# Miniprotein binders against p81326, part 184

Target 1, 226 residues: p81326
Amino acid sequence: MLHFGGFIMEINHISKILEKEREEYIRNKVEEYLKQGFSKDDAVNKANQSWRTYIGHRIQDVIYNLLKKFLKDSGLKVTTDKALNNRNLPEELDKVKRLIAINYGEYLFLPDADVIVYKVENNDIKIIAIISVKNSFRERRFETTYWKLKLKESPVTSHIKVFLATPDKDNEISYKCPNGKPKKMRIILEYELDGIYFLKEDFEETEKAKHFGKIVEDIIEISKKL
Below, E stands for the ipSAE of ESMFold2; O stands for the ipSAE of OpenDDE; V2 stands for 0.75 times the mean of E and O plus 0.25 times the DockQ between their complexes.

## First folded at step 18 (miniprotein)

Design K18 (at its last look DockQ between E and O 0.03; V2 from the best seeds 0.00; counts 0 for: pae E 5.5 > 1.5, placed apart)
Fold by ESMFold2, look of step 18:
Structure K18 (fold): chain B 226 residues (1-226), chain A 83 residues (1-83)
Amino acid sequence: as target 1 above (226 residues)
Amino acid sequence: SEEERKILELLWKAFFLLWEALYLARKGDYEEAIKKLEEAVKLLEEALKIAKELGNEELIKLVERLLKRVKYLIEEIKKKLEE
C-alpha cells in the first residue's frame, strides 16, 4: 500500500498555516477590542476565545463537506448538531434529532455531535455515527467519552459509533507513552471511543487511532452491518 | 494586510483540495485526485504571484515549498495510475 508523501505534507503544512493565521487573527482582534475600550489583557483573552471558535468551525466545515461528498454514493446522509437545533426542522431531520436525543427528566438534550451520519432504510432512519471535532484538549478533555457512555445506556442509541477527529497540534493525545510515560488522556479516549482520526501524520497509529483519510471507508463498513 | 489575507485564503483553498486529493488517492480514484491537485497548483501559483508582488521572502519560500510538494504528489499518483 502506498502511503503518499502528500498526506504527510498536507497535515504538517495545515498545522503551520493555522498557526500563522492564528497570529494574524489574534493581532487584528486585539486591535479591534482595544478600540472598543477593553483592557489589553481582556482584549487578548477575548481574541483567543474568538480564535478557538473560528478554527473549530473551519475544521468542522471541512469534515462535514468531505463526508457529505464521499458518503453520498453509499446512500449515507450527513448533518450537524447545529442544523438539528434549528426551529424550522424538516421532518427527516426532526426524526434524526429525536433518535439521538438524551432524556434528562423534563429536559431533552442532544449529545455534543458536531457531525452526524445516518441512513434512511425502509422509511426508517438509522443513526450510524457521530464525529466530535476537537481542536484542543485544554478543558473538558473527556467530554466525548461522556457522550459515548450516555449513548450506550439506551437500546435506541447503543449502536451509534462515536468518533473523535482532531489535528492535535499540541501532541496532547498523539502517543500512548511519550518519553516512556503513559498519557492518560490518549489511553482513555482510545479505550472508550470507537475511533480517533488524526488530521496530521505524526501520531501513534493503532486499530482505533488512524489517519483521517480512513474515516469514510470505516463509516461505510459500519453502515453495512446495520 | 489585505494582500496577505488573500494569500492565506488561497492557501486554505489549496489545503482543502489537498485533503480531498489524499482521500481520493487512498480510495484509488487517482485521476480525480490529480485533478484536485492540479487545481491546488493553480491556487498556489496565484498565491506565489501575490507574494512576489509584496516582496515577502518568507511567504515566497513557503509557497514555493508547497508547490514543490504538491507537484511531487502529482508525480507519485501518476506512477500509481500507470501501474
Scores: ipSAE 0.108, ipTM 0.517, lowest interface PAE 5.5, mean pLDDT 81
Fold by OpenDDE base, look of step 18:
Structure K18 (fold): chain B 226 residues (1-226), chain A 83 residues (1-83)
Amino acid sequence: as target 1 above (226 residues)
Amino acid sequence: SEEERKILELLWKAFFLLWEALYLARKGDYEEAIKKLEEAVKLLEEALKIAKELGNEELIKLVERLLKRVKYLIEEIKKKLEE
């Protein structure tokens, strides 16, 4: 049973922390940019932009912690690409790293994997899903799609589900055909990925485009089939 | 139970609305933030109703606590609008 009780409490704390953190962060960044010779208005704008980048990482952390907590009862484990970048990995994580690696001939590279969900059965590791967390799509619109396609090319990784989680604040992919005009990015992402999970309410729901609240159940279901 | 799942779904939705509202408030879009929070209140009230019908004291307490928090945030943002 997914116990949301702990999640809600954690969310309240996270929100408070994020608010305090923002105020402090913005103040410090404004001061920094003023010292660099920017005008007050420019400093504020830059600080806000910096915060948007920072908050993206915070959202990723929240998602990671949520998944880690909610999937634990199902016996599923969660890690991150950052955790895999360590030189001295525990055996389990070293195996995880190897099982998500993409072959480029002479080289192996890891896909962008903000969150990695896996299970351990009979001392064997099975990678279940990779979740990419995107706050905005301004710079890297199809990066997650690229990794999904690359993972499909190998029988070792072809089974790995790739999900995108996003608040999509700018409504870049929330709707397929707003005003009758197709949004290529939404259509392509939905077609190529295994799912898109929105951290918002205002979006066009489809079989693959769902509210983030459904991601835990979906992952658990997938895990049972592997 | 199905009812418990519904409660959890509502709580998640409310949570994301709360998060959106906080983000909007941070941008100075207080009016839209309040709208999101008011929507969250509606969802939480529905969750509370279901929780009470189930007699789940733990969920009742949880939802009540969250309602208090959301309502508090609405008031705080309203104060900023008047500022």
Scores: ipSAE 0.019, ipTM 0.354, lowest interface PAE 4.9, mean pLDDT 87
ESMFold2 (binder alone), look of step 18: mean pLDDT 87; pTM 0.848

Design K19 (at its last look DockQ between E and O 0.75; V2 from the best seeds 0.00; counts 0 for: SAP 75.293 > 70)
Fold by ESMFold2, look of step 18:
Structure K19 (fold): chain B 226 residues (1-226), chain A 83 residues (1-83)
Amino acid sequence: as target 1 above (226 residues)
Amino acid sequence: SEEERKIYELLWKAFFLLFEALYLAEKGDYEEAIKKLEEAVKLLEEALKIAKELGNEELIKLVERLLKRVKYLIEEIKKKLEE
């Protein structure tokens, strides 16, 4: 029954390659920043930040392309926050952007929605889900939860499912009660979000915490219910 | 370097194909899964060739290990297809 549980085995091999990429990436970036006149401490900090941005975009691209490919035949469309921030926005994407915007009085801001799933039905656009992609929880630990709460405040956005996708390499949210002690971050994220999807095999699976391979079926099921 | 960047571009394309194949295999689409894995093997072999030209011994070892595991997975899925 576990003949396709090889995902964990391939992820471990991939993770070791990513460790090597990180080492080489950071070394090159520190050299670049030192040549620009930054102190060693500043160069290291900038290189680490650069890596976090780089690896986050890589993981986001994989997720975007997988969802786009496997949701297409179900009539579902996928876009990204990057696409929605372009100056020359197609009309369809302009509508998507307006449907997820959050009102702060005289200002409108987009939630931090890395990947957005929507459908077009009878000339109307319906936002199905947003997926936040997090490689690490070192910074902005509960940002995704904040955006879920803001989306719940309006009848236009209250139906939008908010998911978190993560490799969680450092096991920051993989288990609810490691060593018998509640892990606040995992418990709060699972409670407030509509789902957490792990890009690894070693985590505590629950109704809301699932292997990433389940996300396509879950999104399709949700889209049928609206 | 630019050569290191090229290796990792190939590796990330292979990672995408691997994830795609795993999803297809979970859905029982074994023939398409095998096709994607075979494409990933070609990309991994190209990345390995460049890593060898650079003499990056640790990366060579890591890519060879992943390549062997991907080939093993292809054979396992072929067994399921024949059943």
Scores: ipSAE 0.746, ipTM 0.912, lowest interface PAE 0.8, mean pLDDT 86
Fold by OpenDDE base, look of step 18:
Structure K19 (fold): chain B 226 residues (1-226), chain A 83 residues (1-83)
Amino acid sequence: as target 1 above (226 residues)
Amino acid sequence: SEEERKIYELLWKAFFLLFEALYLAEKGDYEEAIKKLEEAVKLLEEALKIAKELGNEELIKLVERLLKRVKYLIEEIKKKLEE
């Protein structure tokens, strides 16, 4: 086993790269917002918000591309909720959209689904998994859990696995009971979700909490049972 | 600067390749893993060149460290291929 120990170091390096990139990004954005007439405080706040959005999208894109590539050979397909927001969808994606929709009586709404994994068999679509990508848990801590519970309520969607992928930059959910104190968020997320996959090495591994490197294998295994 | 942005873009691409390589290596596909890492080396070398041109010592050090690590991984995987 190539000890992912090497991977740990690389991830740490990436974190450092990201931090430097952040500093530069923030500086540039602050300057931009100041030129637009915002106060210094407002400029800083907007820059930070912009960065959060920017880095979130980057991480999501990386995960999407990785899953798309590694699942392709297994005949599995990958899409995103963003791709499903189009008015004119190909038939296949239109079906995917309908198969993940949550019923609210008069309305159908889509769960937050950063990545959607599905297979096509005999012209039928089976949704396998939804992966939520979270860089940090500062806001909407249990949003993914909400969607999992909602999906579970319908026989149409109850089989769909919901996974969380995160670098957990701030170590919010990396450990269940650090220093003997239970981390409520980790415990609840692990309990309610089908799995948590960490894009880091420093975390408490459990049956449901794994390194991101295991997600492909797990998805493939699930796909064989559906 | 535009050049700094390019450096970061290259670093992200290299990172992606690194992830891919590690995954492949875990699956025992060492040859393909090495290919990905070699591609990552090329990207990092380009990034290093730009960083040196900019005189950004912090980025230089960062990229050099990453390069060293990737090259080390290549050698480790090569050893496994010979076993």
Scores: ipSAE 0.361, ipTM 0.730, lowest interface PAE 1.2, mean pLDDT 89
ESMFold2 (binder alone), look of step 18: mean pLDDT 87; pTM 0.854

Design K2 (at its last look DockQ between E and O 0.73; V2 from the best seeds 0.00; counts 0 for: pae E 3.2 > 1.5)
Fold by ESMFold2, look of step 18:
Structure K2 (fold): chain B 226 residues (1-226), chain A 83 residues (1-83)
Amino acid sequence: as target 1 above (226 residues)
Amino acid sequence: SEEEEKILELLWKALFLLWEARRLAEKGDYEEAIKKLEEAVKLLEEALKIAKELGNEELIKLVEDLLKRVKELIEEIKKKLEE
């Protein structure tokens, strides 16, 4: 059982690989936009905008594939919000969707749950955790906490763990008290959520704020208690 | 370039092998973990060859750093196996 040191170093490489991926992506997109007749400045602006959309999907795919691969031997299943929004859902996924939906009178909405972990026991489905992926906190900073609070309102969903996964490249929530001043976003997110998992090495580790590599162990442990 | 994209694909595959090896070691499957890490070394050596052909020093450094990390993990796991 190797719980420390080596696993944390692998997280640092994720961030470095993503940065090189960004550089290649931007270069290719600028070339594409220049061929379409855009000015250099417009091509660069469009490429950066395109990257901001792409990186969120990329991180979600990494998380989904990691969890799917490493949770299968523990009897845990993984799906995504994108998969649950398909109109032609298998019965199992339709049940998953219903079990995380929030009731607003005559309307049902899914929480911001990019990746969902669940198990099946005797044809009953139990939702273990949802993971919200955030690349930036400039907009919708506390959306994940809102969904956690809504899930707590019903006995059907109150057990669901809500995690945030983020590279937090701009250090918006990496430390509780940077420069000696409490960082509101970090403190509130950590307080309200069940965990924050960082896709980088440089952040303040706490009992709830951890390296992303620990998420598999945490989910397995939670599933044993439910 | 196409070569840089191939290097990045090899790096991602190697990283997933590292994670897989870590999980195997946590379950006590040390020999299988080492096998996965040796697979990662092979992929990283391929990536390093391509990076050197390109002369891309930033990618060379990234690949060499990951290779160093893989070798450190192999030694760490071997120590657990000998205990």
Scores: ipSAE 0.315, ipTM 0.723, lowest interface PAE 3.2, mean pLDDT 85
Fold by OpenDDE base, look of step 18:
Structure K2 (fold): chain B 226 residues (1-226), chain A 83 residues (1-83)
Amino acid sequence: as target 1 above (226 residues)
Amino acid sequence: SEEEEKILELLWKALFLLWEARRLAEKGDYEEAIKKLEEAVKLLEEALKIAKELGNEELIKLVEDLLKRVKELIEEIKKKLEE
């Protein structure tokens, strides 16, 4: 399968690789904490906490690199909020930063934007999409929704699509009504955001909730309409 | 271990090549797609060698599964080239 089917099969490989990375990471961190004088139980707990932070960045990096590579041929560019936090920005990135800024009266603040997709045409920058990457929803469950709503309040940013990408390992938002009980978070996120993209196979697919393999195509299509 | 990390690195590289190849094939660039996949095969074969040396059955299986996938895609693209 050259298209979507093939990519789905490959996600299983990603999950397995990440699991092996976890095993190795935890083992190494436990050993490190034991050497620091922590008890075995404390070492394990600390290692797990460290992993939660690490894996979040890891997934973000993977998604960033994927989008950067796959969108390049379409003439689209990718950056991150981290890249925008520099004092000395190239002109292009300075413009990107300004075009995603949210007005709070006396202050401008940036939304959480793990990945920013934009195009440059005739020296004009158009922001296409912001992708928020979430490994888990333990914290800041509706933060992405907040930023989407804030972006909609300005004609400068109202066109920007906001997507969520997640493996949703704990099945927090994979299904709308598992066992007949509505999952509030899934329903709200799907309603408020422009799309949710899952880095997994086991989820309830809808018009807005899709496999991550479709995100590139969707972004390209959006870019053609801007 | 350092060897396990190397295996994982090779797997990631191979996956990226696989995805690039898929995209190329979708555009009709079949020859270039095959080149990418052949490169992926080389990386996976290296990973497999390391995994076997370590005796890590789980990693061996993981590499073999991906290698199978890459080879299947090569054959699929080759069929398209013949059409």
Scores: ipSAE 0.334, ipTM 0.745, lowest interface PAE 1.4, mean pLDDT 89
ESMFold2 (binder alone), look of step 18: mean pLDDT 87; pTM 0.854

Design K20 (at its last look DockQ between E and O 0.43; V2 from the best seeds 0.00; counts 0 for: pae E 6.3 > 1.5, SAP 70.443 > 70)
Fold by OpenDDE base, look of step 18:
Structure K20 (fold): chain B 226 residues (1-226), chain A 83 residues (1-83)
Amino acid sequence: as target 1 above (226 residues)
Amino acid sequence: SEEERKILELLWKAFFLLWEALYLAEKGDYEEAIKKLEEAVKLLEEALKIAKELGNEELIKLVERLLKYVKELIEEIKKKLEE
């Protein structure tokens, strides 16, 4: 394995590139929140949260584009929950939307699905995987797990693999038992999800916890079994 | 400034190419990885040019560090191709 100290260094480089962008972004957001009547401390906190969300979206876009590109040759298609939120969907995407919907009795709701991988065979759509992209776990730590469990409850969606992709910059789930202390979040996420893919090199690798570079191969393999 | 924004745009583009290249290299597609990195070098060189024109020492240092990293990565991948 080319120990390209690459993704970690990249995160650090990203952080530096982003630092200047961040300063401007934070300044602008702080000003915006101050105008909305927030205190200085609240404005700063909200700006930092906004920044984390912004960064998360950028990472999600990268992952989406990478998956779209590298799965294309295998005949697999990729979409996003954002694309599915349109009122006028092409027939194909409308079917995708319906095939990932979760039943709540009188209502159908979509799981959080940053990236959706599917294939079209004989005019039938098969959902292969949902990838949740998390930059940090400060909020909604087990949200992806919730959706996985809900998808399992229906024979229509039970086959859908749910993966988590994360740089885990704060090492929240990179190791199961650092210093002999079990990390509850890592253990639960790894147990409940079909896989965790790290956009970093420094993590505890397991059967389910892998480097992000393996996700394409894993998805292709799953697709062949469906 | 508009020039600073342009520099940041170039840096982002270069970064995405770098990520793609690293992914390709991990898959053993070293040739395509190198192509992506070479494109990233071009973008970074343009960014460096603008940064120097602005006299922004912070941006100059940032871009130079990235350029050095990308170039070193190219050389590392090239060595693997010869292996």
Scores: ipSAE 0.134, ipTM 0.547, lowest interface PAE 2.8, mean pLDDT 87
Fold by ESMFold2, look of step 18:
Structure K20 (fold): chain B 226 residues (1-226), chain A 83 residues (1-83)
Amino acid sequence: as target 1 above (226 residues)
Amino acid sequence: SEEERKILELLWKAFFLLWEALYLAEKGDYEEAIKKLEEAVKLLEEALKIAKELGNEELIKLVERLLKYVKELIEEIKKKLEE
């Protein structure tokens, strides 16, 4: 009753309520886009994309605030890729940004990460983990895997853990072999990433695929080894 | 519609507090966990008032279920604190 399993059930219930409102949200957004001059088909596509963005931001906000709150007493700090892309960064965040940047010849780019966990000891900054929040795997299925592989290419970033957090409402990656048939996306994501954290109860748990409630303890344990 | 959006924002805030409280209770920080849950109750009571003004039976039942869960959790944690 006092375990994270109960919490995950409550989050799933709120997500279901938000899905019941989806039709009204889509209808209002379609009308808005039609007023902007989009065709009906384009307006519908943009409205669906707007809904996915809205839901993703709600989940990301919860994840960010939880990690920030509960990692503080372990000497761990949390920021976001959005914060790192602002102009006029404080010195600490500028260092964080440079420590996760990936070199593409004459260009430096940040990996696509929603939440970044790091620590500061005597002005020395060490990046612990990045967490990608994915609501759907319809497009950009392996984006998170790509960034993990890029981070492994350098001794400066090879230690950074890459996690995926997802409600996975459509069961795209919830099971490795549903109905006895391998689910390629789940198998590859689990193999390549350092962990997958589900924001729901119904999934196949493994050493790398866990309830989201386990993520704080996992990050703290990893930070002790670095 | 605006009232329904307000209810949803109150529910999200209450769930964040519930999440914090469950984690605190697992770490033995029972006093702070109770404080967070009491704040969540206030937010849920506000959401219930709005849901009743709307006459939305489904939202009323949802908020009532959440209130029951949080209040029961407060009592369970209070028992642990007294031990």
Scores: ipSAE 0.015, ipTM 0.354, lowest interface PAE 6.3, mean pLDDT 79
ESMFold2 (binder alone), look of step 18: mean pLDDT 87; pTM 0.852

Design K21 (at its last look DockQ between E and O 0.63; V2 from the best seeds 0.00; counts 0 for: pae E 1.8 > 1.5)
Fold by OpenDDE base, look of step 18:
Structure K21 (fold): chain B 226 residues (1-226), chain A 83 residues (1-83)
Amino acid sequence: as target 1 above (226 residues)
Amino acid sequence: SEEERKILELLWEALFLLFEARFLAEKGDYEEAIKKLEEAVKLLEEALKIAKELGNEELIKLVEDLLKRVKELIEEIKKKLEE
């Protein structure tokens, strides 16, 4: 296996792209909100919130499309939580939705599942993995771990692997002990989740913390064991 | 500007191709990986052209650095194919 250590865009390149895109996006949105009659401060705040949503969707779309493309030949299928939020679902997606649902007694709720990987065998659905996509960890630091733990509580969902995919632009979880100080978030996420996949090169690699380039192979291997 | 937005879109597209190339390389499909990288080079060259036309030194540098890296990767893969 040829380890192309330098194959992916350096983190600095990705960061610079995102920053430039952000600057332009914010500027345009601020102007838009000002025209709508918002104050400058409100316009800036709204623009920043809009940016967070926008960039999150963009990264998620990239990941979704990559996984969809590269898992297809292995007979694996990919969907999203958004696709499951319909009143009228095809039978296959309805089954997927039910198989990832978490029991809260009187209610069933879905975990945050930005990307869902599953296979169909003899009309039976097997959920393989859920991938949570996060650009930053400002608001929802341990949300993914919560869902992983909840999924483990049921024999119906306990086998489902939960992965985190992130560019980690702010370097929040890229290293376990930078400067000798433990990064609580990295340690906990790595411990609780089945894997963390980085969309960058500058990170501390471990058994569970890998480059995103490894995710396809890992998912395929998991699928063979189910 | 519209031109700057186009540059950024080209960079995103190139990024996607780089990830594709990575996945292909991990599978041992080095020839196909090279093809994706070459496609990325084309997009980056277009981005560079626009950046130069705009006189945006920051974007010029960014794209040039990326182009250099991608070309180096292509050569690295080619070398491995010859071994």
Scores: ipSAE 0.622, ipTM 0.851, lowest interface PAE 0.8, mean pLDDT 89
Fold by ESMFold2, look of step 18:
Structure K21 (fold): chain B 226 residues (1-226), chain A 83 residues (1-83)
Amino acid sequence: as target 1 above (226 residues)
Amino acid sequence: SEEERKILELLWEALFLLFEARFLAEKGDYEEAIKKLEEAVKLLEEALKIAKELGNEELIKLVEDLLKRVKELIEEIKKKLEE
């Protein structure tokens, strides 16, 4: 079906509206941190980080709930890194956690896997995809590619698809060659990852770079091959 | 303030509905997509009411612009449903 051309629906637009309320949010948080005994400077820094965390978590919640809702009829289950960090994991989630863990000799660590899609067949769990949600590429810009490469090193995790979901509000990866010059971050992310899903309309679409609206059918198709 | 917290929650709920409508439209479920967008319109209209009570003219304009975009999307989907 045709894309709704010309109409723009963006997290960035809603986030800009929310930015107008940012000052009040930060004032309230500064007061909270001052009451906790932080210095004024520390309280301000923590309040600004709190806003960024708030935005990031809300985007992750939207993604999680959309995937959970639209994948359930296909026999696919969805969980989060938050759920996997609970102290008393159900047996099913404990298995999911162990199936995505990466071995570093004496230590096991989880990749940064904000949202995990898996299926259960005959009491066996198969991990389908890991979705990393990034609101900004100012820090840890290639962490997702690192985890994809680590997952590829083992036959038990090499099948796991690694996706990036992003509003990309600063246009850091939206186009491959916007001024005739390759955007390194976009080129490397698209090359190494299994897909990039944009939470906005304005980006260069490719076989791997799509609007987030396509992620459900892509995950379902992948799951049929496993 | 409590009013500003309410605006935030309304905006996030509307965002969820907008993406939900996109998934439905991609599947060809146009009538359900319209229903979700109409729910989003109601939430955005409530957010606009609160913005007007606060007297925040810039916020009023931004929410009005978003509301216009959502209503245009509803009309686009209605055209596809009629085809």
Scores: ipSAE 0.524, ipTM 0.808, lowest interface PAE 1.8, mean pLDDT 84
ESMFold2 (binder alone), look of step 18: mean pLDDT 86; pTM 0.841

